# VHH binders against q04fp6: the designs that were tried, part 13

Target 1, 166 residues: q04fp6
Amino acid sequence: MKELRIGRVINTHGIAGELKIDFNTDFPEQRFAKNSELLIAGEKLVVQSSRPFKQFWLVKFSDHENINLVEKYKGEDIFINERKEPRLSEGEFLVSQIIGLKVIDEKGNSIGEIADSFHTGANDVWTIKKSNGKEILIPYIDQVVKKVDLQTSTVTIELLEGLDED
Key: E = the ipSAE of ESMFold2; O = the ipSAE of OpenDDE; V2 = 0.75 times the mean of E and O plus 0.25 times the DockQ between their complexes.

## First folded at step 3 (VHH)

Design u10 (framework vhh_lunsekimig_d3)
Fold by ESMFold2-Fast, scan of step 3:
Structure u10 (fold): chain B 166 residues (1-166), chain A 124 residues (1-124)
Amino acid sequence: as target 1 above (166 residues)
Amino acid sequence: EVQLVESGGGVVQPGGSLRLSCAASGFTFSSYALYWYRQAAGIERELIASITSGGSTNYVDSVKGRFTISRDNSENTMYLQMNSLRAEDTGLYYCAAGITYRVWKGSTYPYDYWGQGTLVTVSS
């Protein structure tokens, strides 16, 4: 199982065992969640708590309740084994997974590609950039988005009445 | 602990300009997508502008070319520059923040954080 680097311990924080981490992952909330196992200096550590702090993430490990127990980790890289991607619920994707996907209709006709994603109170809306330079907005709902196939980098959609109108 | 505080609202004449600010504290600002919502009296809140953690921007058609959203990660602040203001732009302007790495198709996506709103009145 290959180790993946997700950050570096740049300092301790306070006296109660918190470490300040400069992270290099798009998923710090998932990687530093309670009960996550991390590897620092070849030692397996279990996250007790974590929180965002400025541009960093603060992490406290189980059984490491004071600064003297964690000072030795300063300057060490942080690794994980397996789960390179966070565990996503059905119908959840990373923004990086959907941008650039080719959009086709159910007949296989090319519509364009996903250029952006933004949130609206109920669900996300995806921006599709057509080959003619025009953009259409589609809601990420089951009635419109029929299939997301990351292996072929393709999204199959069914355009609802009015969605292709500017 | 976590807060979004809007400012910069006021009374302005049609054709005028205002710049709204949304000051954030208590979370890793640079990791979040940020949003401006507008609510007129008796009307549901509508998303008018968004900016992702990477800087991509989107606007509702009625404000395109007139409004510009931006962010300053060093100051933990998001802005909305509003030009060529119209009477129809009157409303409460809210900022919101949501984690940027997820795409959600659920019937309700909870934004992580909301501000309290700042009032913009466009009148002669």
Scores: ipSAE 0.036, ipTM 0.325, lowest interface PAE 5.0, mean pLDDT 79

Design v01 (framework vhh_surovatamig_d1)
Fold by ESMFold2-Fast, scan of step 3:
Structure v01 (fold): chain B 166 residues (1-166), chain A 125 residues (1-125)
Amino acid sequence: as target 1 above (166 residues)
Amino acid sequence: EVQLVESGGGLVQPGGSLRLSCAASGFTFSSYWMSWVRQAPGKGLEWVATIKQDGSEKDYVDSVKGRFTISRDNAKKSLYLQMNSLRAEDTAVYYCAKEYRVWSGSTYKVYFDYRGQGTLVTVSS
């Protein structure tokens, strides 16, 4: 199978380029998240913003700032593009790349390893499992995650007050 | 080389049960979220169920909630779909899919890799 259909454009919404989508997916927040790549009418579109709206989802695409640019998509099906290996931008990581990475502090001391990751409304959060079996949650922000080195399978972090509480 | 081999499909009567299996090879199975997707005759591909890499999180399309159960065995590199109380509307080719979940700090994207032959499930009286 090449492409997965996730919805259909029912109409435009307002004048600022939003499209009203009748979706067929149990993960609309995920499918229509910012920077998601979607296919409509043979065109690749990148989500700039999206939000739930009654039984529908409203989506605005990058470089489509007004109704005249998106009117042509009315009635079109929406697909996600399938790839064996996704293209990663700077600062993007596959979950499979980060699980199991060794975690060290700025002084080189071992803290544990990445056991899990999940997204919250504000930030991605990584779970570190320490050698004693306890876990700490760290946000993926520059203040905490200093370096991710996939070649050495190592993450360097700076623990802020409150993040290493048992 | 990544391989996904589905099995367990067949002809069953409405109300019956069936268990689908997917044998994975060529990648670190325990590091990936996995899904089942299906294509009913004359319709598009539909997502059915997803399971987290450690089995702790599962999700289903509304039409199968309470009837289908997704599970995995990381030691055997296998994905399963237990289908109970089957309906005519469940008739489809079922595919095992590997998920690539990409984190970007502020959002994430999902890509599916469903390259197997699939397994046909026909529910008819």
Scores: ipSAE 0.018, ipTM 0.401, lowest interface PAE 5.8, mean pLDDT 80

Design v02 (framework vhh_surovatamig_d1)
Fold by ESMFold2-Fast, scan of step 3:
Structure v02 (fold): chain B 166 residues (1-166), chain A 124 residues (1-124)
Amino acid sequence: as target 1 above (166 residues)
Amino acid sequence: EVQLVESGGGLVQPGGSLRLSCAASGFTFSSYWMSWVRQAPGKGLEWVATIKQDGSEKDYVDSVKGRFTISRDNAKKSLYLQMNSLRAEDTAVYYCAKVTYRVYKGSTEVFDYRGQGTLVTVSS
């Protein structure tokens, strides 16, 4: 099942079961809202309460109201099921989700990394930065972009004639 | 919760000007391309203009090139559309939208928009 990493537990906070989260999401208020379901260390946890704290987010889970019950989660990554995002349709991505993804061809050869995205009148265009510093522009169409895997941070593409001069 | 709140619409005569504003919250505004899209009553959604995260690149639908200017203020988390030389054909509800990417859909269908929009009526 595809899981989207939204943060990491860096420490406990206080004694009442709060965990200090270093978050990797543009939507911490939505992701850590009451009744949200999160995955930590293979366990499904339900948010009881949360609040911002400095550069972090503090999260308390239902039935985990004591520091002794949550110390085991220290150092664990926090995931959600990416397909549970109600705002995004199949094949829709936020720009923040695609920047930095590794690009490979269908044979597994490394091409580069997604460095940018922009819209044109014909289609959306993704910029791939190669290891040599050169850029390839690809259209976001299903003939070129075959798979986007956020769990493995990988995009699989098929380069059509004329898209790569090298 | 992602929120986009549009304002600045109104009734204007042909040849007039309006400035639309969009206040964004609930996401990292500076990390997203932003767009203005519009919908005339009874018609489909039409893409109008798009702006890169840092404001360095802008694109427009041909019918508004030279008349409309898209801009953003990342510190204020705001998107703007300056509309000059307005025409009757510009009459529509205008929406502020985040840019997303969809498999099997054209670029005009790529936009994630929110809120009730702001109505622009160009009439003599």
Scores: ipSAE 0.000, ipTM 0.123, lowest interface PAE 13.7, mean pLDDT 77

Design v03 (framework vhh_surovatamig_d1)
Fold by ESMFold2-Fast, scan of step 3:
Structure v03 (fold): chain B 166 residues (1-166), chain A 124 residues (1-124)
Amino acid sequence: as target 1 above (166 residues)
Amino acid sequence: EVQLVESGGGLVQPGGSLRLSCAASGFTFSSYWMSWVRQAPGKGLEWVATIKQDGSEKDYVDSVKGRFTISRDNAKKSLYLQMNSLRAEDTAVYYCARETYRVYSGSTKYFDYRGQGTLVTVSS
């Protein structure tokens, strides 16, 4: 892949040349690191500094020290020449890998499918959609999630008391 | 609040050695893969080394393999990089980084946090 879209400039930020980026990359810290070369409107720009800001990333480019020099980039997509894959820790999964996995109990009985996931406190929570349309929320902990098998597209769980309330 | 604080950088001659340290706080250190990444002057971020939660697996970029050793002390919540046989090309700011993919809807992932870095200059 020669060029990959990593975000869009949604606005300027302040008057010192920062652009507010709505990003869609797994590596914003790497993609927007100092000295990274980005493509906007066919122009090569070198990152001078960047930082996270709410759900966005703020980026300042070398030789673009004020708002007047960067207003022209508003609404433009941002591209890079390369795509890099993240490394996943054991027991970690991309959301795209787990949504749709079939959920069974330790006896092989079908429970449903993974429909969603979200984070609360120190634990990730997975949502299981049952065939009857009801949902079960399970914590991603060893006591509940016994095995995740991506090759067979199945998750084996043990339901704790109180997690399956109809 | 996640914090990573690097130390141990400095000026060293080619062939010399340095040991970098990273003090972690604000999260369960023993539950995460940890990495060292670096940025040489005028270049982007480069991954250097990774260590599994329990230290049982380690990976390195080819250019440092056999020269650098990553290690961790989960009781002290610390990450280390022992750098031997240093070369001019190893000159960079070195960052301690936490790697993780949190599973939740509508999110993309990255190195969740890195510290301010510690500068390593290899020059005679």
Scores: ipSAE 0.000, ipTM 0.123, lowest interface PAE 10.4, mean pLDDT 78

Design v04 (framework vhh_surovatamig_d1)
Fold by ESMFold2-Fast, scan of step 3:
Structure v04 (fold): chain B 166 residues (1-166), chain A 123 residues (1-123)
Amino acid sequence: as target 1 above (166 residues)
Amino acid sequence: EVQLVESGGGLVQPGGSLRLSCAASGFTFSSYWMSWVRQAPGKGLEWVATIKQDGSEKDYVDSVKGRFTISRDNAKKSLYLQMNSLRAEDTAVYYCAKLTYRVWSGSTPFDYRGQGTLVTVSS
C-alpha cells in the first residue's frame, strides 16, 4: 500500500474531537470529504465531517468524539492510500518517495538525506540535510542526480563545483 | 515553459453537451498523465478526470462518472473532455493540467497555464 502525504495535524480544535490540519493538497474538500479513509500514526480513520477554517482544514473522525481521543495525533502527518493515484512517468517521483532517501556521491561517500523538494522555473530543486544539520540545494538534472534507487532507498549524485558550499 | 491552451467552453442548457479541448506544448505530452480540473465561482479547485500516458487508465470524480469522458491524442498533443448530461453544478472554469506529485507545502501537483475555458450551464 503506497501512502501519499496530504497534510499535518497542527493542533486540536475545541473539545469535540476536531483536528486542525495544515494541508498539502489542492483538493482539500475532496480529500477530507465524509467517509474518506485517512492514515494518521499508522491508524486508519474515517472522516465524519470537515470544513475550511482560516488557512487550515478542520476534520472530525468517526468514533473520535472528544479531545482526549485525538490529542495523540497532534504533530502527526496525514496520508492517503495511493491505490487510486495515477502512476508516474519514468524519472518522476512523489515527494513522499524521496524524502528520507540516503544521498551518496559516485564514490559511495555519504552526503546526507533528502529533506525537501520544490519546483523552480526550469527544474525541481532537492534539499539535502547533512549529518551536521547543514542543508545544501541541488537541481534535479542529469548532470547532478545520477541515480534514484527506491529499493535501496539511495540517491547517487555528482556534486558540481560550489554546490556543497551553498 | 509548459503551455496548456483550453477551448470549447460556452453556454449550454441543462442536459446539453460540450467537448473541451486542450492543446499542449513545452513538454513531452506522451510521457505524462493528464487531468482536467475545474473551479466553480467561490469554490476551490476540484479534480474532474485523469488519463494515463497511453490512455489505458482513466479516473473520474464521482459526480461526473457516466457523464464525462476524458481522452487524448498523443500525436496531436491534445487532451479532450466530452461532457454529456450537463447540470447547473458543472458550471466552472475548466483547466487542462499536467499531473505530477513532486511538491507540497502549499504547492499544487498540477502545472496549468492560461485562463481556462468557461462552461456555464443555465436555462
Scores: ipSAE 0.000, ipTM 0.141, lowest interface PAE 13.9, mean pLDDT 77

Design w01 (framework vhh_h_nbbcii10_fgla; at its last look DockQ between E and O 0.41; V2 from the best seeds 0.00; counts 0 for: pae O 3.3 > 2)
Fold by ESMFold2-Fast, scan of step 3:
Formats: sequence, C-alpha cells, structure tokens
Structure w01 (fold): chain B 166 residues (1-166), chain A 127 residues (1-127)
Amino acid sequence: as target 1 above (166 residues)
Amino acid sequence: QVQLVESGGGLVQPGGSLRLSCAASGGSEYSYSTFSLGWFRQAPGQGLEAVAAISSSGGSTYYADSVKGRFTISRDNSKNTLYLQMNSLRAEDTAVYYCAAVTYRVWKGSTRVYDYWGQGTLVTVSS
C-alpha cells in the first residue's frame, strides 16, 4: 500500500470525539469525507463526519464518541492507506496528466507533445515541443484545444493564426 | 493550506534593482517542484496586473511587455522559493507585489483563479 500523509492531529475539539487537523491536502472535503478510511498511529479509522474550522479541519471517527477515546491521537500524523485520484471538474486536469500527451491537428497531423504548463494571469498556456526541438505556446481555450483524450494520450488542437503553420 | 511569504520589497531610486523572494510552506499533496508560480502587482488606483510566470518544470517563463528584458523570474525547488529579479526599475513599477501558486491543476479559460496568494510586499521607486 502507498501511504500519503494528509495532515496532523494538533488537538482534540470539545468532548464528543472531534479531532482538530492541520491538513496538507488540496482536497480536504474529499479526503475527510464520510466513510473515508484514514490511518492514525497505525490504526484504521473511518470518518463519521467532518467540517472546516478556521484554517483547520475537524474530523470525528466512527466508534470514537468522546474525548477519552481520541486523546491518544494528539500529535499523530494522518495518512490515507491508498492514494486515490482526486475528483476534478470538467476541463480540469492534473498537470501530470497532460505532460507528455501527443498533440495532433484536426486532420490527424502530428504537431508535437505537451512539455509544460503555466498560468499567465489570463488563461492557462501549454508548451508544445516539436520533434525539431522548437516550442510553440497554445492557450488552453475551447477555440484552440478541441479534445483531450487521456485513454489514447492525445490532444487535438486547431491553430488559429501563423503564416508558417505546418 | 499552502502559505506564501514574500520578502525583499522596499524603497529604491529609478534605475536601481531589487530581488523579491516568495517562500512556500504548508499543505499540499503535491511537491513544490510541480507548482506553477507567478508574480502579480497592483499599483495605486490600478487593477491587478500579471508580471511574470514560471512553469512547473521551470523551462517556460512569461513576462508582461512592460517588464520584459528588465525582470527575471526564477525558482529554487531545493528551497521552495520563487524569485523576481527587478532591474532598471522605473517609477511606474511602484506597486504592491504578490506571489501566487497553482499547486496541481490546469484549467480551461480565464475564469480560473490562483489557488494561493502571498500577503504582498510594497515596492516604491522614487527619487
């Protein structure tokens, strides 16, 4: 099993078994969702309920109904047993999912591969590396990026401008 | 939560130089080395302006036309730190400078916001 640390228990909260978590995850609502299985001090615990609280997350585990049952977890790191891919919105991808994808035009001609990604303040921009080592930058917008197919590791684009497009 | 802390702002004369730093700490499932990072600024009475951006690999950079050739963005993944080297400073560069991070994702279109922002550091260019 691949364990991932997603937080640390910094204190108990109240008397009904809630723990205050300093979390290191971009997806606290997903990682601390009801029925999630977490590891603390080598024990498997199932989330009964959780909620945001200031800069922290409060988590209550099934069968841990009072402070005396959870006080032993203070100062312990929290792990997920197996990292699951986060759920992303339509049109949203992990950077790791798009780097290396083969880029083709709408006629099926090979253009290159996605080498890099960054956000310029207006939109996301992807760097395409051609076989000759030259790079072109494309905006990640509907007018340019027509399809992202992770099954075939392919991105289909339409180039809008440029006199030397081939 | 990821925290970004800026340093290096201050008062400098026209033609001078400053280096801004942005140190990242705290909570992401993703390594700092995979973050997409940028610098923004807001001058008095103006809107927020993108200044520079650096890709997650560090191999690609973007600069606003107003700073191209004068500013250099760089990153040190061993120190979890982003830099902005500002040379040949002008009065028009006077602004609060913010660093910003995207930790894991790419998103379609311009409706996206950066995931995390620094507190801002004031740069004043004046004689």
Scores: ipSAE 0.511, ipTM 0.724, lowest interface PAE 1.6, mean pLDDT 87
Fold by ESMFold2, look of step 4:
Structure w01 (fold): chain B 166 residues (1-166), chain A 127 residues (1-127)
Amino acid sequence: as target 1 above (166 residues)
Amino acid sequence: QVQLVESGGGLVQPGGSLRLSCAASGGSEYSYSTFSLGWFRQAPGQGLEAVAAISSSGGSTYYADSVKGRFTISRDNSKNTLYLQMNSLRAEDTAVYYCAAVTYRVWKGSTRVYDYWGQGTLVTVSS
C-alpha cells in the first residue's frame, strides 16, 4: 500500500481552523511540515502551518481557516498520500538500507554481504555472510566501517585481526 | 508511540525457570518486525546490565556471558511479542527485567540508548 497512517484528529483547537493531532510518527516535524499533502476523510489537504502542543501536534490546512470547515474531521485518521522515507542524520541509515549491501575491503576485494543488523547494548553490529557460508560480525564504528555507499550498494570496511574468523 | 509491557516475573527457587514476555502495542510508522529488541536487568543497588538482544529477523542473538547457556531470547513477530526463557536460575539473577527496542534505524558509535523501554517486571530467585 501507498498510504501510511500517521495520526488521528482528536479535536479542533480554537476557532481559526487548527486541528489537534494524536500522532504515531517518529518524525512529526517532517510529516506535518508546511506544504505536506495529507489524506483525511478521503480528502487531500495541504498543510499551511503546524506546531507542537503538549504531546500533540496542531495542524492548520490551506483553505480551512475556521472551525466550521474542519469540525467534520474530528475522529478521522490521518494518512500520507504516498510513502516517503524520513530524512536521516549523517551516518544514520534504515536497517532496510543496510541489509544486502556488498562488503568490500579498502582494496575493493569482496568480503561478503550484510545479512543482518542488530544492537548488542554497546553498538550496532552487522552480520556479514561470506561466500563460503560462514559469518563474521562487525561493529558499526569508525575504526571498522570506512564508507557506506548506497549509490553503489557497497560498504567498505577495514578487516582488523580478530574480525575475520573462519 | 510504541508501548512495551513486560509480564511473567515472580518468585522462584534456585534452579527453577521463568519465561518473561514483552508485548508491544501502539505504533511507529514502521512495523514491529523491523525492530531490534533486547532484555536488560537491574539488581538492587546495581547498574543496568544488558542481558540479551535479538535482531529483527531473529537470526542474530547476543547474550551476556553471565546468562549464556541458561537464557534464550526469542520473538514472535505475528504477536508483536518478545520472550526471555530463563532456566537454571540463580540468586544473582534477581533483578527487575526490562524489555527495550531500537526502531528501524542504525547509526555509528557506541552507547546508543534504546528508543523505547518497558516499565519492568521483578524476578526474585530465593529459597
Scores: ipSAE 0.343, ipTM 0.685, lowest interface PAE 2.7, mean pLDDT 84
Fold by OpenDDE, look of step 4:
Structure w01 (fold): chain B 166 residues (1-166), chain A 127 residues (1-127)
Amino acid sequence: as target 1 above (166 residues)
Amino acid sequence: QVQLVESGGGLVQPGGSLRLSCAASGGSEYSYSTFSLGWFRQAPGQGLEAVAAISSSGGSTYYADSVKGRFTISRDNSKNTLYLQMNSLRAEDTAVYYCAAVTYRVWKGSTRVYDYWGQGTLVTVSS
């Protein structure tokens, strides 16, 4: 199992077992959600509660409701199982899942690969690096992106008129 | 949590220029380069409007039609800073400008999915 470092315990907070965490993860609110499992100092701990605190997060773990029980975690790194991804809604993906996906048309012809993504406030935009080296931008909308298959690492698209004007 | 702080706003005459900055902080080992970033603005009595966006690598950009050719979005990942160069400013550009960051999500639809927002900086274009 691949473990991903998502932060470090900076210090204890209060006397009720809360830990102050300097996090390095894109999903702090999900990573530290109630019932989330974290690995600290080789121990699996289950989040009981969490809250943001300035630039940090305060996390309390089940069965660790006292400072005396959590002091040993000070300075320890926090890991998660990389396979345990946050719950995503339909049509929602991690940026890391999108980058590098192969892009094909509905006939199965290769177009290129997803090189980048960004958000416009309305629709996400993906950058496709075509096989010829050129880049095109496509909106992440139903009429353009027909299928995202993470199992096959493939995105099926239909290019609209004007999107492929190289 | 990531904190975004805008700066550079102020009063400027029509035709003038301003350069906004957005400094990102938080997470001692957080990779700023993984964020897609954007500028938004809200004029008095108006809704929030997307102004410009830039991909994590900086290789791709988006501009609202109203600012194309006048505004330039850029980023310096080494400084964890986002910029908005605003030239040929107009009265209708008057607004509070916000920077925003997306760390991990790709969203389908018309929903804004930025994870972090700045407090905003006021830009006033007036003679």
Scores: ipSAE 0.027, ipTM 0.427, lowest interface PAE 3.3, mean pLDDT 83
ESMFold2 (binder alone), look of step 4: mean pLDDT 80; pTM 0.812

Design w02 (framework vhh_h_nbbcii10_fgla)
Fold by ESMFold2-Fast, scan of step 3:
Structure w02 (fold): chain B 166 residues (1-166), chain A 128 residues (1-128)
Amino acid sequence: as target 1 above (166 residues)
Amino acid sequence: QVQLVESGGGLVQPGGSLRLSCAASGGSEYSYSTFSLGWFRQAPGQGLEAVAAISSSGGSTYYADSVKGRFTISRDNSKNTLYLQMNSLRAEDTAVYYCAAVYRVWKGLPSSHDFDYWGQGTLVTVSS
């Protein structure tokens, strides 16, 4: 099975194509957001609009503008598909993408290379291994990490006072 | 495609310990080791709270301030299983605990919005 069940259609609502959903997810606002793709009775449906209604969620799908088009979904379970690609936003990276990147300062001087990455309660911390064998820990924040360029395998940083002992 | 099943919940006295497990099955074209994993909990009348998370590389772990030093998140890729070792339990730890998975990396603190796959939950009650 390649689908996660998030609810069940218990009835239609009104005449404009809304379905009344008894949901099993803790994130109905997220799961039923506009443009979400859902699966009902083996059919892929795109959410046009949704809203909370009592203990239920009302969902209207694109191209399902009246009750006659959605009656067939009564009693059907609603599923979502697993993502097949990573959800990387601007400034997000896989650890494998950043390990080994050359680290330079704003003047182009070589500092070292990225050796590790770990998360603290506030932000990610990247470990830089210098050519002299020493390590520097830098926070992944805009004040320190100025540019990450995967095409040139380079990270440009500005070291804050106290982060570089030499 | 991937299914998550929690186990190990139950009734425990304050100061006790409990280990939660989350078994992944079904399989995807992506191996278990490529997923970032987390534990979330929901106490009665409260919203979902992030408890702990572990990155796909295993190099990063995060804990909520309320559980730091008491809980430990770990994963066993040979068993496709995520664990939460809970020590020094308190009444305030009473909640339904959920495991979650996503094929993603984070820039900041992960939230429930970042996870795509969820288990059914397991109840933990801390009471004398």
Scores: ipSAE 0.000, ipTM 0.114, lowest interface PAE 14.2, mean pLDDT 76

Design w03 (framework vhh_h_nbbcii10_fgla)
Fold by ESMFold2-Fast, scan of step 3:
Structure w03 (fold): chain B 166 residues (1-166), chain A 127 residues (1-127)
Amino acid sequence: as target 1 above (166 residues)
Amino acid sequence: QVQLVESGGGLVQPGGSLRLSCAASGGSEYSYSTFSLGWFRQAPGQGLEAVAAISSSGGSTYYADSVKGRFTISRDNSKNTLYLQMNSLRAEDTAVYYCAAEYRVWSGSTYKVYDYWGQGTLVTVSS
């Protein structure tokens, strides 16, 4: 596994566990976002919060609530894993693999089939091709996509007002 | 791991055209055709802006309002390459352009997003 260096811990900051980072990335807000996993001295650490501070970035990790717990990281380089795609677990699937699945509504009525999917900057959008050849676009959110069942090759959706417009 | 390399940037006069390419290489347990692809840009002193995106099948596209009618995104899965045709260029299109590739894994209640980014190519629109 390749590790990419994104910064170095130059000091602690305050007493509540914040570390002062001299960063090497053009996207510090993304790299140090909440729930990001970072590697320091061979340990996996999860970001609890972070913020810009002068020419540096301040980062606080989960379960590192005071200065005594983080002093050991001073002078250490910070890495991220160049992500190797994990194997899919039971119940996980690639969104692109839903193309061709049958779409039904919550009452069991056939709507069409998944023709495409993509991200529009805000949310994922799925394209459903109806039996009459018309297409509708639905957002990939919990209010609309209720269930994906690969065993039955079926997707269940709840059509919000105006989504299935003829 | 997937590596993305942009090319085709440069200096062009207002009203001119450029075609950007993004070549993908490297190993992944998922094929290139699985990825959704996009172009993003960052102008001096500005944040990252989504410019255009194309679905895994190539059948659906997104364009920012600022580029609709002027830019066209396309992909060639046989060459593992993404393109951005930029026409009628304006001074405000001056930026570093990045290509990005992503795939999503559904976990039964939510999804995980995995993304890869290129190093960027500079486009300068100036007389």
Scores: ipSAE 0.019, ipTM 0.416, lowest interface PAE 5.8, mean pLDDT 79

Design w04 (framework vhh_h_nbbcii10_fgla)
Fold by ESMFold2-Fast, scan of step 3:
Structure w04 (fold): chain B 166 residues (1-166), chain A 128 residues (1-128)
Amino acid sequence: as target 1 above (166 residues)
Amino acid sequence: QVQLVESGGGLVQPGGSLRLSCAASGGSEYSYSTFSLGWFRQAPGQGLEAVAAISSSGGSTYYADSVKGRFTISRDNSKNTLYLQMNSLRAEDTAVYYCAAVRGYRVYSGLPSDFDYWGQGTLVTVSS
């Protein structure tokens, strides 16, 4: 199973073993829930408790209830196994999953890479950045986005007339 | 909770420029970089109008047709600050300007109901 980075330990907090986490996950309540297994520096740690704190998340691990036991984790990245990611409905994606995916047309020609996603009205809009630095905005609708394949890191699209203009 | 504070409003002549800032502070339980951010305005007798929005990554922006080419939205995640550079100001740009934030993986453009956190507003008056 692949390890996915969900945050970084930026400091300790207090003296009772809490670590201050700068997280990069959309689901911190799920990732840092009690009994969750996290990987730090190749070591498996089990969450005892966690709570939001300012722009950060505070996490205490089982059997690590003292600052002296957790100082070694400062600056370390935090990972989880890919199978512990939240389940998404068919056709739903996290922005983190789609950013950087290769975009091709239905003939396999390279168009660019997914750079961002935003919502407007009833439709999500995905931004494709071409090799020349220009951007194409496409609506996330069945007529345009034909396939998203996370295993091959590829999105297949059909460009409607007017979407790929200089 | 996130607290947003706007600054930089004031009186300016037509054709002039202003830069608005929106500082996020104190009460956030999430990293500033996880927020999508926008500028909205309300003129006397009008409803809230979307002005510009910027994605959490900063890679995508939205501009209302009325301001496109004159206004530029940007963010500085190291300072937890959102900016709106307003050039070539017109009398019809006179309004109270609000910054807004939503914690989400997507930018929400043009829909005030999609934003959870709002500043108090800063008045911009464009008049000779």
Scores: ipSAE 0.000, ipTM 0.116, lowest interface PAE 13.0, mean pLDDT 76

